# VHH binders against Chemotaxis protein methyltransferase (cheR), part 3

Target 1, 268 residues: Chemotaxis protein methyltransferase (cheR), of Halobacterium salinarum (b0r4j5)
Amino acid sequence: MTDFQTLLEFIETETGFATSYYDESYLDRRVSARMRRRGVEEYAGYLTLLEEDDDDERAELLDTLSVNVTEFFRDEKVWTALRDVLLELADTVRSIDIWSAACADGREPYSLAMLALDAGLDPRNVSILATDIDEDALARARAGRYESTRTADISDQLGFLDNPQEYVDREGDRAFVVNDRVKDLVTFERHDLITGDPKSGFDLVACRNVCIYIDKQYKLPILDTVSKSLREGGHLVLGQTETLPGEVKERFEAEDPRIRIYSRVADT

## First folded at step 18 (VHH)

Design aa3 (from z4 with V98I Y110H)
Fold by OpenDDE, last read:
Structure aa3 (fold): chain B 268 residues (1-268), chain A 121 residues (1-121)
Amino acid sequence: as target 1 above (268 residues)
Amino acid sequence: QVQLVESGGGLVQPGGSLRLSCAASGFTFSNYQMNWVRQPPGKGLEWVSGISYDSSDTVYADSVEGRFTIIRDNDKKMVYLQMTSLKTEDTAVYYCAIYDSSGYTDYFDHEGQGTQVTVSS
C-alpha cells in the first residue's frame, strides 16, 4: 500500500468521505493541493497532521475534496444571458444547434435543454450535442441521475428554474433524474477537443471548461476547434474564470465580456 | 516541481490598498493562465481573478471587479494582484494558482502557501 492509499483509507475511515468511490487521480490532485496550502510535501506527513485530530483541517480537506466541478445552471447570470441568446436564435434560425463541449457529467447540456424548454422553445427545433473525452463522465451524463451531497444541493442548483419538477424527477430524498423531455434534446458523444476534428454550423457552443488545459499548446487547439465549429454570428460561451488568448481574439467579438459570451466574426 | 510563492499580504484598513505578488517556477510560466484565489475564514476557496498567458485578457470575480487588477510579468515569472478599495469581506488567505490540466474539470491543482490579507478597522 502506498502512502497515498494509506492516507485515503484514513480519510475514508475518519471523515466518512468515500474515497474508494472516486478517481484516485482526482483525489490525489485535490489532496495535494490542500497539502501545499498547509505546507506539507509528503502524504505521510499530511496523514500525521490529520491524525493529530485537527478537525479544522479535516473539514477543510473534505471541503476541498467535495468541490463542485460542475453544476446545473452554474453562474446564474450566464444562464440569464443565455436565455436571451436562445430566444434571439429562435427568431433568427429555423433550428438551434448547440454544442456543449467538455460536458463532464452532463449537467451543463441538460441545463441548456431545460433553459430552452423553459424559454418556451419548440423542442423539435433545438438540438444539443454534448461531448467529453471521459467515457465515465459520459456514462454518468447519459444516466442523468444526480444526488445532493453535503456540498452540492441539486435542488438549489435547479433553483434557477421556477418549476424544476417539469424537467427532473425525484428519486428518494437526495436523487434527481433528468426526465426524457429534457434528455431527448441532448445527444452525447465522445470527443477530444484537442485532437478531434472540428464540427461545423453550431449556433451556440458552450466551452466552459477549457481552462483545464492551461497550457496554450492545448488551449489554442481547443479554441481553434470551437471557432471552426461555430457559424458566423454564432455564440461562444466560456467559463467565468477563463480567458480568451490574443491568438483567437480576432475570431470573436465580445457580446458580454463579463458573462464571457462572444460572437463568431467573419474571417477576414 | 511547480512552485508558487505568494507575498505582499498584511493588515489594512477598509478602503486601503495592497499589492500581492506571486513568484512562479518549475513550469513554463508564459504558457499558462495565472490566477488568484482566496479563502476567507470559515469559507471555501474562491476564485478572484485570472490573466491569460499573454496578458491579452483578464477576468475578475464580480466581488472584486473594478477594485482589483491582475498583472503578470512573463520575463520575471511573476503575477501580481493590485487590490484597491479593500473591504472587510476581502479578508482571506490569497493564493496564486494554476488550473488542473487533466480531465474536463476546472479546479485548481497548484497553489502556494498563500499570503494573509486582513482588512479591518
Scores: ipSAE 0.685, ipTM 0.847, lowest interface PAE 0.7, mean pLDDT 89
Fold by ESMFold2, fold request of step 21:
Structure aa3 (fold): chain B 268 residues (1-268), chain A 121 residues (1-121)
Amino acid sequence: as target 1 above (268 residues)
Amino acid sequence: QVQLVESGGGLVQPGGSLRLSCAASGFTFSNYQMNWVRQPPGKGLEWVSGISYDSSDTVYADSVEGRFTIIRDNDKKMVYLQMTSLKTEDTAVYYCAIYDSSGYTDYFDHEGQGTQVTVSS
């Protein structure tokens, strides 16, 4: 067993964080960030620090590991507003076309599907395209199977809905599988937001928490693609921390400054 | 190497004001959204505010909206956080940060030592 694997085993047994459910690169980057802050260069030295340090460094590590995980109905206030958007669309268009861009392991597009069903929309009139560049994430998304961990409770995430049992099946105490009623609304496709074929005609696009927004050489093409994919009056949803730069911002009107939901404005 | 150096923290009374500064180097500053994040005592890192690379859009956490203002100066490669109406809940180490470019999940990459803001009495 490598020093890193020994460290991961210690973390899982002592903190309850299910290290075996995460990519090695994800874990290594966060562990290495803590090691750098503590001035420790080797995993074995860091393990010693964790073994000798009561809850001080263990707690800091757990906080670092727990940030930025995907979840169903992420940022619940946005989902309350999205319910109103879906109801408005159901009254104004005959078929609602939704794009979940950079969908990761599928919790976002499935949340959209569940929300549509829960709002009483006719499933024959709702279509969700879910895309990502990561083939492994898409494989997990198509399976639609998710396990609760000690730090991430799937049933709690689904608590936004009154009757989550209508949309997921339990497999044992910790596993949840999205049922066919929900899956039937979602189509998964590999798509690169920067270089992929153009898309159009969507009534709602969710492009939330896309981690490649750091450099404008990626951000502008992505936002341009997303903006052009929407019909006039269509809705864009961004992540809580994401901004719209000036070139793209003029194509939208913010519906509420606190929730990052926008309406595509008519051409002037 | 990305280098971010925070300053301007201190001890203030509730209702007070502070202006934090962040000097950036080692990257093309004008290409990147910049953020402030904070770590309250005993808690994990939480996002506070962000500003687009051209300053045309700003975004704030609910807890600071209307009280904090993020500003950037691309010529000086500086980011500022003007804080007013400070509350004891604002006590934290503050960092400026950029997003991490890897993975599906957000990770705020902060490279500085941060600056302590303490709001007490």
Scores: ipSAE 0.491, ipTM 0.800, lowest interface PAE 2.1, mean pLDDT 83
Fold by ESMFold2, last read:
Structure aa3 (fold): chain B 268 residues (1-268), chain A 121 residues (1-121)
Amino acid sequence: as target 1 above (268 residues)
Amino acid sequence: QVQLVESGGGLVQPGGSLRLSCAASGFTFSNYQMNWVRQPPGKGLEWVSGISYDSSDTVYADSVEGRFTIIRDNDKKMVYLQMTSLKTEDTAVYYCAIYDSSGYTDYFDHEGQGTQVTVSS
């Protein structure tokens, strides 16, 4: 058994955090971040540090491990506003084309699909393209199967909807599978936001998972790509902590200054 | 490598003001969004505010909007947080930060020791 696996077993045994329910790469990133903060280079050394009874590090690690990578309907205030955007689009265009850029394991595009159905839109008139560069994440997204954790409950995430059972089937106590009604609205494709072929004609683009592109030499091309993918009057939604710099910001008008939802303005 | 040094914290009464500073080195500062994050007693890191590389866009957590102002100076490689109308729940160690490079997360990574802000009646 590896030193890492030994560490994970200790964490689960002593803290009750169910490390076995999480992807090991996810856990390793979080554990390694704490190890760097504590100046520890090896898992065995970190295990020794955690074995101390009065060590606040156990609590700090547990807090770090409990942060999810993605959630259904993350930042619920945004989703209330997005419902209004979808209703407006249904009144103004025949077919609503949506792009979930950097979709990770698929919860964002499925949230968009569920929101559209829940708002009463005709599914024949809604099409969601979901893209990411990570093929393993896309494989998980296509499966559409998600498990609750002890710190993040899928049913709580779906609580934004009044009747989540219309969109998601339960498998046993902890697993949730998006049903065919939702999946039918979403198409998954590998796409690199920096180097991939241009896209255009979208009514709504969600670009909320791009924090790995923090250097402006990469972030500006990404934002330029998503800006050009929208038709004039189309809507962009960003993550709550992300900013729109310079010339890109001038292409948009904020619909609500407290929510990162924007309208693409006509070029001047 | 990356180095961030926070200062300006202290003890303040509720309703008071403080200005935090962060000196940055070891990276091309003008290429990155900069953020303030905080760690309240016994809690994990909370994002507070962010500012684009060119200062043209600023964003704030709901809990601080209207009370805090983030500012940067690319020539001096400095980030500031002007805090007003401070509340006891603002008590925390404050850090300046860049985004976590691990992807698919909004987890922020900080390099500095932080600066303590205590708001107490």
Scores: ipSAE 0.496, ipTM 0.802, lowest interface PAE 2.1, mean pLDDT 82
Fold by OpenDDE, look of step 18:
Structure aa3 (fold): chain B 268 residues (1-268), chain A 121 residues (1-121)
Amino acid sequence: as target 1 above (268 residues)
Amino acid sequence: QVQLVESGGGLVQPGGSLRLSCAASGFTFSNYQMNWVRQPPGKGLEWVSGISYDSSDTVYADSVEGRFTIIRDNDKKMVYLQMTSLKTEDTAVYYCAIYDSSGYTDYFDHEGQGTQVTVSS
C-alpha cells in the first residue's frame, strides 16, 4: 500500500468520505491541493496532520473533496427557469415534492425553498428533501448559517431575490441565518446516491454537479436512482456543464438543454 | 499521474477556424466527461464545452454554442475542439480538463500547458 493509499484509507475510515467512489488521480489532485495549502509535501506528513487535527483540517479536506454547492442561486438563468417550473407544478399538482440530492451545506435546498416562497407558493404545498452522504455537511445545512468570505458574498448571492430579508436573518455584518419560514420547507437526511435505495414521487430533483468526477460505474447508479425517484413528467435539473450519458438519456426529454432541465418520460 | 497535452492553437483571423487536440493519459479516460476550458487575457478560467464519456451528449457555453464542436476518441484517448466562426473574444489559452469536484470553472483540472488561440485581424 502506498502512502497515498494509506491516506485514502484513513480518510474513508475516519471521515466517512467514500474515497472508493472516486478516481484515485482526482483524489490525489484534490488532496495535494489541500496539502499545499497546509504546507505539507508528503502524504505521510499530511496523514499525521490529519491525525492530530481532528476538527479543522479534516473538515477542510472533506470540503475540498466533496462536491460543493458554494452559492445561493448560482446560475441565475437556471433559477429563473426553475421558478417557472415551480409555478407550472403549482398549477398541476396539489403538493410539490422536491429532492435536492447531494445538498452539501444546504444552499441549494434553501434556494429552492426561497424560490418557492418568493414565487408566492403556499408553503404548505411545498416539501423539499435534502440529502447528502456527509453528515457534517448536513449538520451545517441544518444550522443554515452562512458567512460571507473574501470570495463569496452571501448578500450578493441572495440578490436574486427581491426581498432576501424575508428569508434570512443577519447575524452581524457577514453572517446570515436562514429563518424558520424557509427551514420549515426543508428536511435533511443522510443518503448515499450510489448505494442507497431510490426514492419516489418527486416532482423535481436537483442533481447538480454531483457526478462530475465520479467513475461512470457509479454515475450510472446515481442517475438511475434519480430517474426512478421522479414521477413521470417530473423534472431533473443538472449542472450547467454536466452531460447525460447515453444509458439514461432515453428516460429524459430535454426541456431546456442549455439550462440542463429535463422531463422524466414514461418507460417503454 | 494525469497528463493532458493540448495542441492546435495559433493565430487566425476573425471568421476563421481552428481544431484543437488534447492527448490524455494517467486516468481512465473513457470513464469521465472531458471538457475544454479557456482563459482569456486578464480574465479567469471559463468553461467552454463538455462531452460525455460515451460521446452521447455534448454541452457548450452560450458564447460558443453553434460555433464549436467537441469530439472525443476513447481509443486514442483524445479530445478535440473544432472551432469555427472564431471571434476576437475567443482569444485565450485553451485547456482540456477533467471536472473538479465543484463542477465550476474555477476548479477545473487543467494539468496541461494549454494551447494559445489568438483571433485577430
Scores: ipSAE 0.692, ipTM 0.851, lowest interface PAE 0.7, mean pLDDT 89

## First folded at step 21 (VHH; from aa2 with G50A)

Design ac6
Fold by OpenDDE, fold request of step 25:
Structure ac6 (fold): chain B 268 residues (1-268), chain A 121 residues (1-121)
Amino acid sequence: as target 1 above (268 residues)
Amino acid sequence: QVQLVESGGGLVQPGGSLRLSCAASGFTFSNYQMNWVRQPPGKGLEWVSAISYDSSDTVYADSVEGRFTIIRDNDKKMVYLQMTSLKTEDTAVYYCAVYDSSGRTDYFDYEGQGTQVTVSS
């Protein structure tokens, strides 16, 4: 058993975190990142630190390992801008078609739905397609049930809205369920952004959960797919830290480069 | 093995300038967006800037926009952060960071040991 495996065994035994259910490489990266922040170079040294009953460190480690990939209304300034985008679309098109690509557990597409409803749009004129390659993620998304944890407070995430209770129901102290009013706007399907066929005709495509976390060889196909799926004049919203490489920049015009919203330009 | 080594930090007065450097190895540098992040005292990690793999695009946090410039050299596998008009609020440990599979903007899979930047009179 390696020092790292020994560390993982300790973590699982002492904290209850199910390390055995995660990719070891992923855990190594996350643990190593935490170790660096604590100024520890060796796994054995970090194990010793954890063994000294540093509850604070154990908590921080668990926070590091329990990464919440998606959040409701992540980057509020973006969502404020998206409200305006939706309102503009409502004035220009009869029906708004939105695609939430790489939707993961569904918080993004539901955020879009909630945003539309909160903006006063007619739900009959808004359609949101949410896709992900991960069937398990989609199953969670379809359920629309989320639990607050030490690392993720759902109530805080929904704080972007004035009346979140209009869109979610509470189940107990920690659980939130997206209601049917919101769910009715969203359709889920499996789709591979890299190898799957592009879609077409969307007014808005959100791709905020994939591009910033992958190698160039995958990023370009994804951006190609989403660019083809947008209508001319359609809107692309990327992650806060996402950059557009030169290969695809000509397909877009920045609407607000600070918050990564772009307009699809006509092909030349 | 991915390795990132930051340097160039130091003590500077408000209004001053610093240039941070990051030496990268252990991965296909030219295939990845590079980032600078920082951790102010007593605060969490915050993203500062990013540059596309081909330098065709850059993005900055609002707090540093217009003052910081991110540059990369793919031949040398280096990324730089030119900081100007530094403020006390810029005091932090600065990290060079690369995304991999975290799926969260405040969590990076790879970062170095960091370099301390202190802005003080």
Scores: ipSAE 0.651, ipTM 0.841, lowest interface PAE 0.8, mean pLDDT 89
Fold by OpenDDE, look of step 21:
Structure ac6 (fold): chain B 268 residues (1-268), chain A 121 residues (1-121)
Amino acid sequence: as target 1 above (268 residues)
Amino acid sequence: QVQLVESGGGLVQPGGSLRLSCAASGFTFSNYQMNWVRQPPGKGLEWVSAISYDSSDTVYADSVEGRFTIIRDNDKKMVYLQMTSLKTEDTAVYYCAVYDSSGRTDYFDYEGQGTQVTVSS
């Protein structure tokens, strides 16, 4: 048994994380990255660190290994800006149509819905389409039930809102369920951003933290689809760390390049 | 195998400048956004900057905006971070990073060993 395998066995035994369910190369990359951040060079050394009852490190490692793609109101400054976008849209259009692309477990589209409601918008005039290629993710999203973990506190995530209790119901100590008031604004659909047909007529498209993980071969089709799905003057929201390639950049005007909000310009 | 090797770190006084370099190999470099991230002492990983695969777009964390410049050379498979007006709070281990299959912006699938940047009087 290698030192790394010994480490994985320890993690599985002591933390309950099912390391056996994951590709070893993936785990190695993730664990090694965490080791570097802790200044540990050898797997045996890291195991020793974990054995010394460093609960904090174990929690951080688990967080590293169990990748949670989405959270409620990720990057608060973006959501503050989005509130303004929604308010402006409410003044200019009869009905606001929003697309949350690659919505994963639904936290982003529900955040959009909550934001709209919190901003005082009429729910009858807001429609959110949430899509993902993963049907299991969509099933989770439709359920709208989330559990706090040691590293992910749902209550903290919802802290962006003044009265989060208006939008979620608590189930026990750790579970939260998005209520029907919020759910009624959101429709879920399976969609492939790469190979699927573009949509149309959206006032706002959120495509956040999608393109950063893929080769340009797939990034360009995704952005092409998104750009075609926006109306002229519609808004695109990217992730905070995402770049816009030159091939698509001419289709957008930066509203705030630092928070990655863009307006769709007319085609020439 | 993906390899990223950072260099250029060192000790510098506040207000000084440093240029970090990252040599990349083992993947189609010109097809991916490249990133710089940093780990301050006693703090978590912080994203610093990103550059598109074609250098047409760059983005910076608020804390470094206007002071740092990210540049890449696709022919040489290099990414650079020019740091100016350095502050004590810029002290950290800096990593070159690229995404593969991770779903979080604060974690990267590939990053190098890092290079130490220390800003001190």
Scores: ipSAE 0.603, ipTM 0.824, lowest interface PAE 0.9, mean pLDDT 89
Fold by ESMFold2, fold request of step 25:
Structure ac6 (fold): chain B 268 residues (1-268), chain A 121 residues (1-121)
Amino acid sequence: as target 1 above (268 residues)
Amino acid sequence: QVQLVESGGGLVQPGGSLRLSCAASGFTFSNYQMNWVRQPPGKGLEWVSAISYDSSDTVYADSVEGRFTIIRDNDKKMVYLQMTSLKTEDTAVYYCAVYDSSGRTDYFDYEGQGTQVTVSS
């Protein structure tokens, strides 16, 4: 094994980031950027740095590798359309089952919960399953506590809502905590979209910003699993920059392809 | 070694047209979604368009929808961006990219030098 391959195996083992699913040049660019910032010129030296008890560099590397850009109400125009989807579902099904696939630290599933409450849906009839492979991210998601930074203002992210104080409590100047009314709608579970068992029966699946960097050998199985987890007539929402390849696209009718919302058509 | 080589930029007047090309090598081109991204003067990198590995799906940023068309040719390992009805706001360096990193402004994540598009009267 090369020093780089040894480093990638360490990263996958210690952080849970599935380095084997990504193109080597993508990984090398991200790793090399961190090495330059830390003044380390060789992979073996960087591995030694990561093996130390300095958790800060492991976290910075994970952020760089995953490009996990999470925000409340990310891409606001889609959330206006999702409100209409939720209202339609409330008229057509008794209980609305929603899946936020690859939910990271929980901002997406909480945005879905807040949207449902803000739209006036009965909370007893809305259930959101939120899954991710990263147990540390899930622990942060369950806590539902988020801090503004100089580059990420939580108050700005919640600006989609007129009255965010109905759903989020402030702790001091920097921290925002999702309140129990919102948390009660969301259940967090570890699930691997690539190797885990499929789900079923969902009315809405959000699978946003998951497949941007994944080789098609894994992108297709993920999208197949997500597609089959929807009920006929259920809704899929993808990330703004994500494409839906032809093998899976035939299972869907575009509701608004500009905002990446689709409805599942009947199986043949 | 992955290479992405952009070309076709230039100076045009508002309302004009340009066609950008991207030649790809060093990876299995037909396995990956391809993207165009751009960096306007003094601003961060912004995503423009994407096309699925089999050309069956295309998606565009709101600012270019209806004016730009992304096309790929897997046999030639080429990606194109046909731009029409150009506006001064389209002035930027344009890059093709295998990995779309929303909000990334760091040029070391892209292969090649990009191609300059300048729209001015």
Scores: ipSAE 0.337, ipTM 0.728, lowest interface PAE 3.1, mean pLDDT 82
Fold by ESMFold2, fold request of step 25:
Structure ac6 (fold): chain B 268 residues (1-268), chain A 121 residues (1-121)
Amino acid sequence: as target 1 above (268 residues)
Amino acid sequence: QVQLVESGGGLVQPGGSLRLSCAASGFTFSNYQMNWVRQPPGKGLEWVSAISYDSSDTVYADSVEGRFTIIRDNDKKMVYLQMTSLKTEDTAVYYCAVYDSSGRTDYFDYEGQGTQVTVSS
């Protein structure tokens, strides 16, 4: 094993981040960036720093490596547009089926649930499926408990809503727990977007900040899975910096390309 | 190994134009979305633009939409940023990037030197 492979094994063992699922160039660039910030020139020296965990470097590295959404109402302009989408769906379908694909620790699907409730939708008519491959993240998502950190102020993230206290209970000065009213709309399931069983019939799919980090040999199957999961006229939401390549793009019509919302078009 | 080399920066007056280039090597360039990011003086990294691996889709930050155009040439492994109607607020070091960890710039370091764009009277 090389020093780099030894380092990756340590990271996977101690953090649960599945380093083996990522391109080594991707991982090396992120690790090297942290090494430069710490003033460490060799992998062995960086491993020693991580073993000591003296400056919270393990957490900093994990944040650098993470590709999942980790904040409520990420990119707020999208959520204003999504409110309109939910209101339209409430007027046109009996039951709204939503899929938060690659949901990480659950902030995206809970944001969708809170938005639906805040928009006045009947909770009996809204169902959100939230999936991810990371079982540790799903366990945290099911708990629905989040703590503010130096890099993530939960209260600020919830500021998109007028009355966030209707959806989230506070425990002490930094812990926030999503209440049962919100949790009841969301079902969490482990699902691999590349190899998992196909899904269908969704009115809205959020697949945000997943495809930006992955080689196209994985990106295309993910986008194919997501596009086929939508019914005709269903809505796809991508992350702000994510592109929709031509092989999949013809299945969609852009509703608002600035905020990355698309409508599934009829097959021709 | 992965290498990204930016060039084409310089001093321009407001309203001027400039074209940035990025030469990529050491990876299968045609498999990946490419991005431009920038770091204004005294500020953190901000995302500017992205282009899909097949050039079929492009996206831009609100602040540059309509003024900047991202272009790629997969045969030459090149990415370009055509900038027009430049403003003093566009002054920054510009980097091309294969991956973008928007919102977590504190944990992302730059592999290349970048290219300085200065927009000043």
Scores: ipSAE 0.505, ipTM 0.796, lowest interface PAE 2.0, mean pLDDT 83

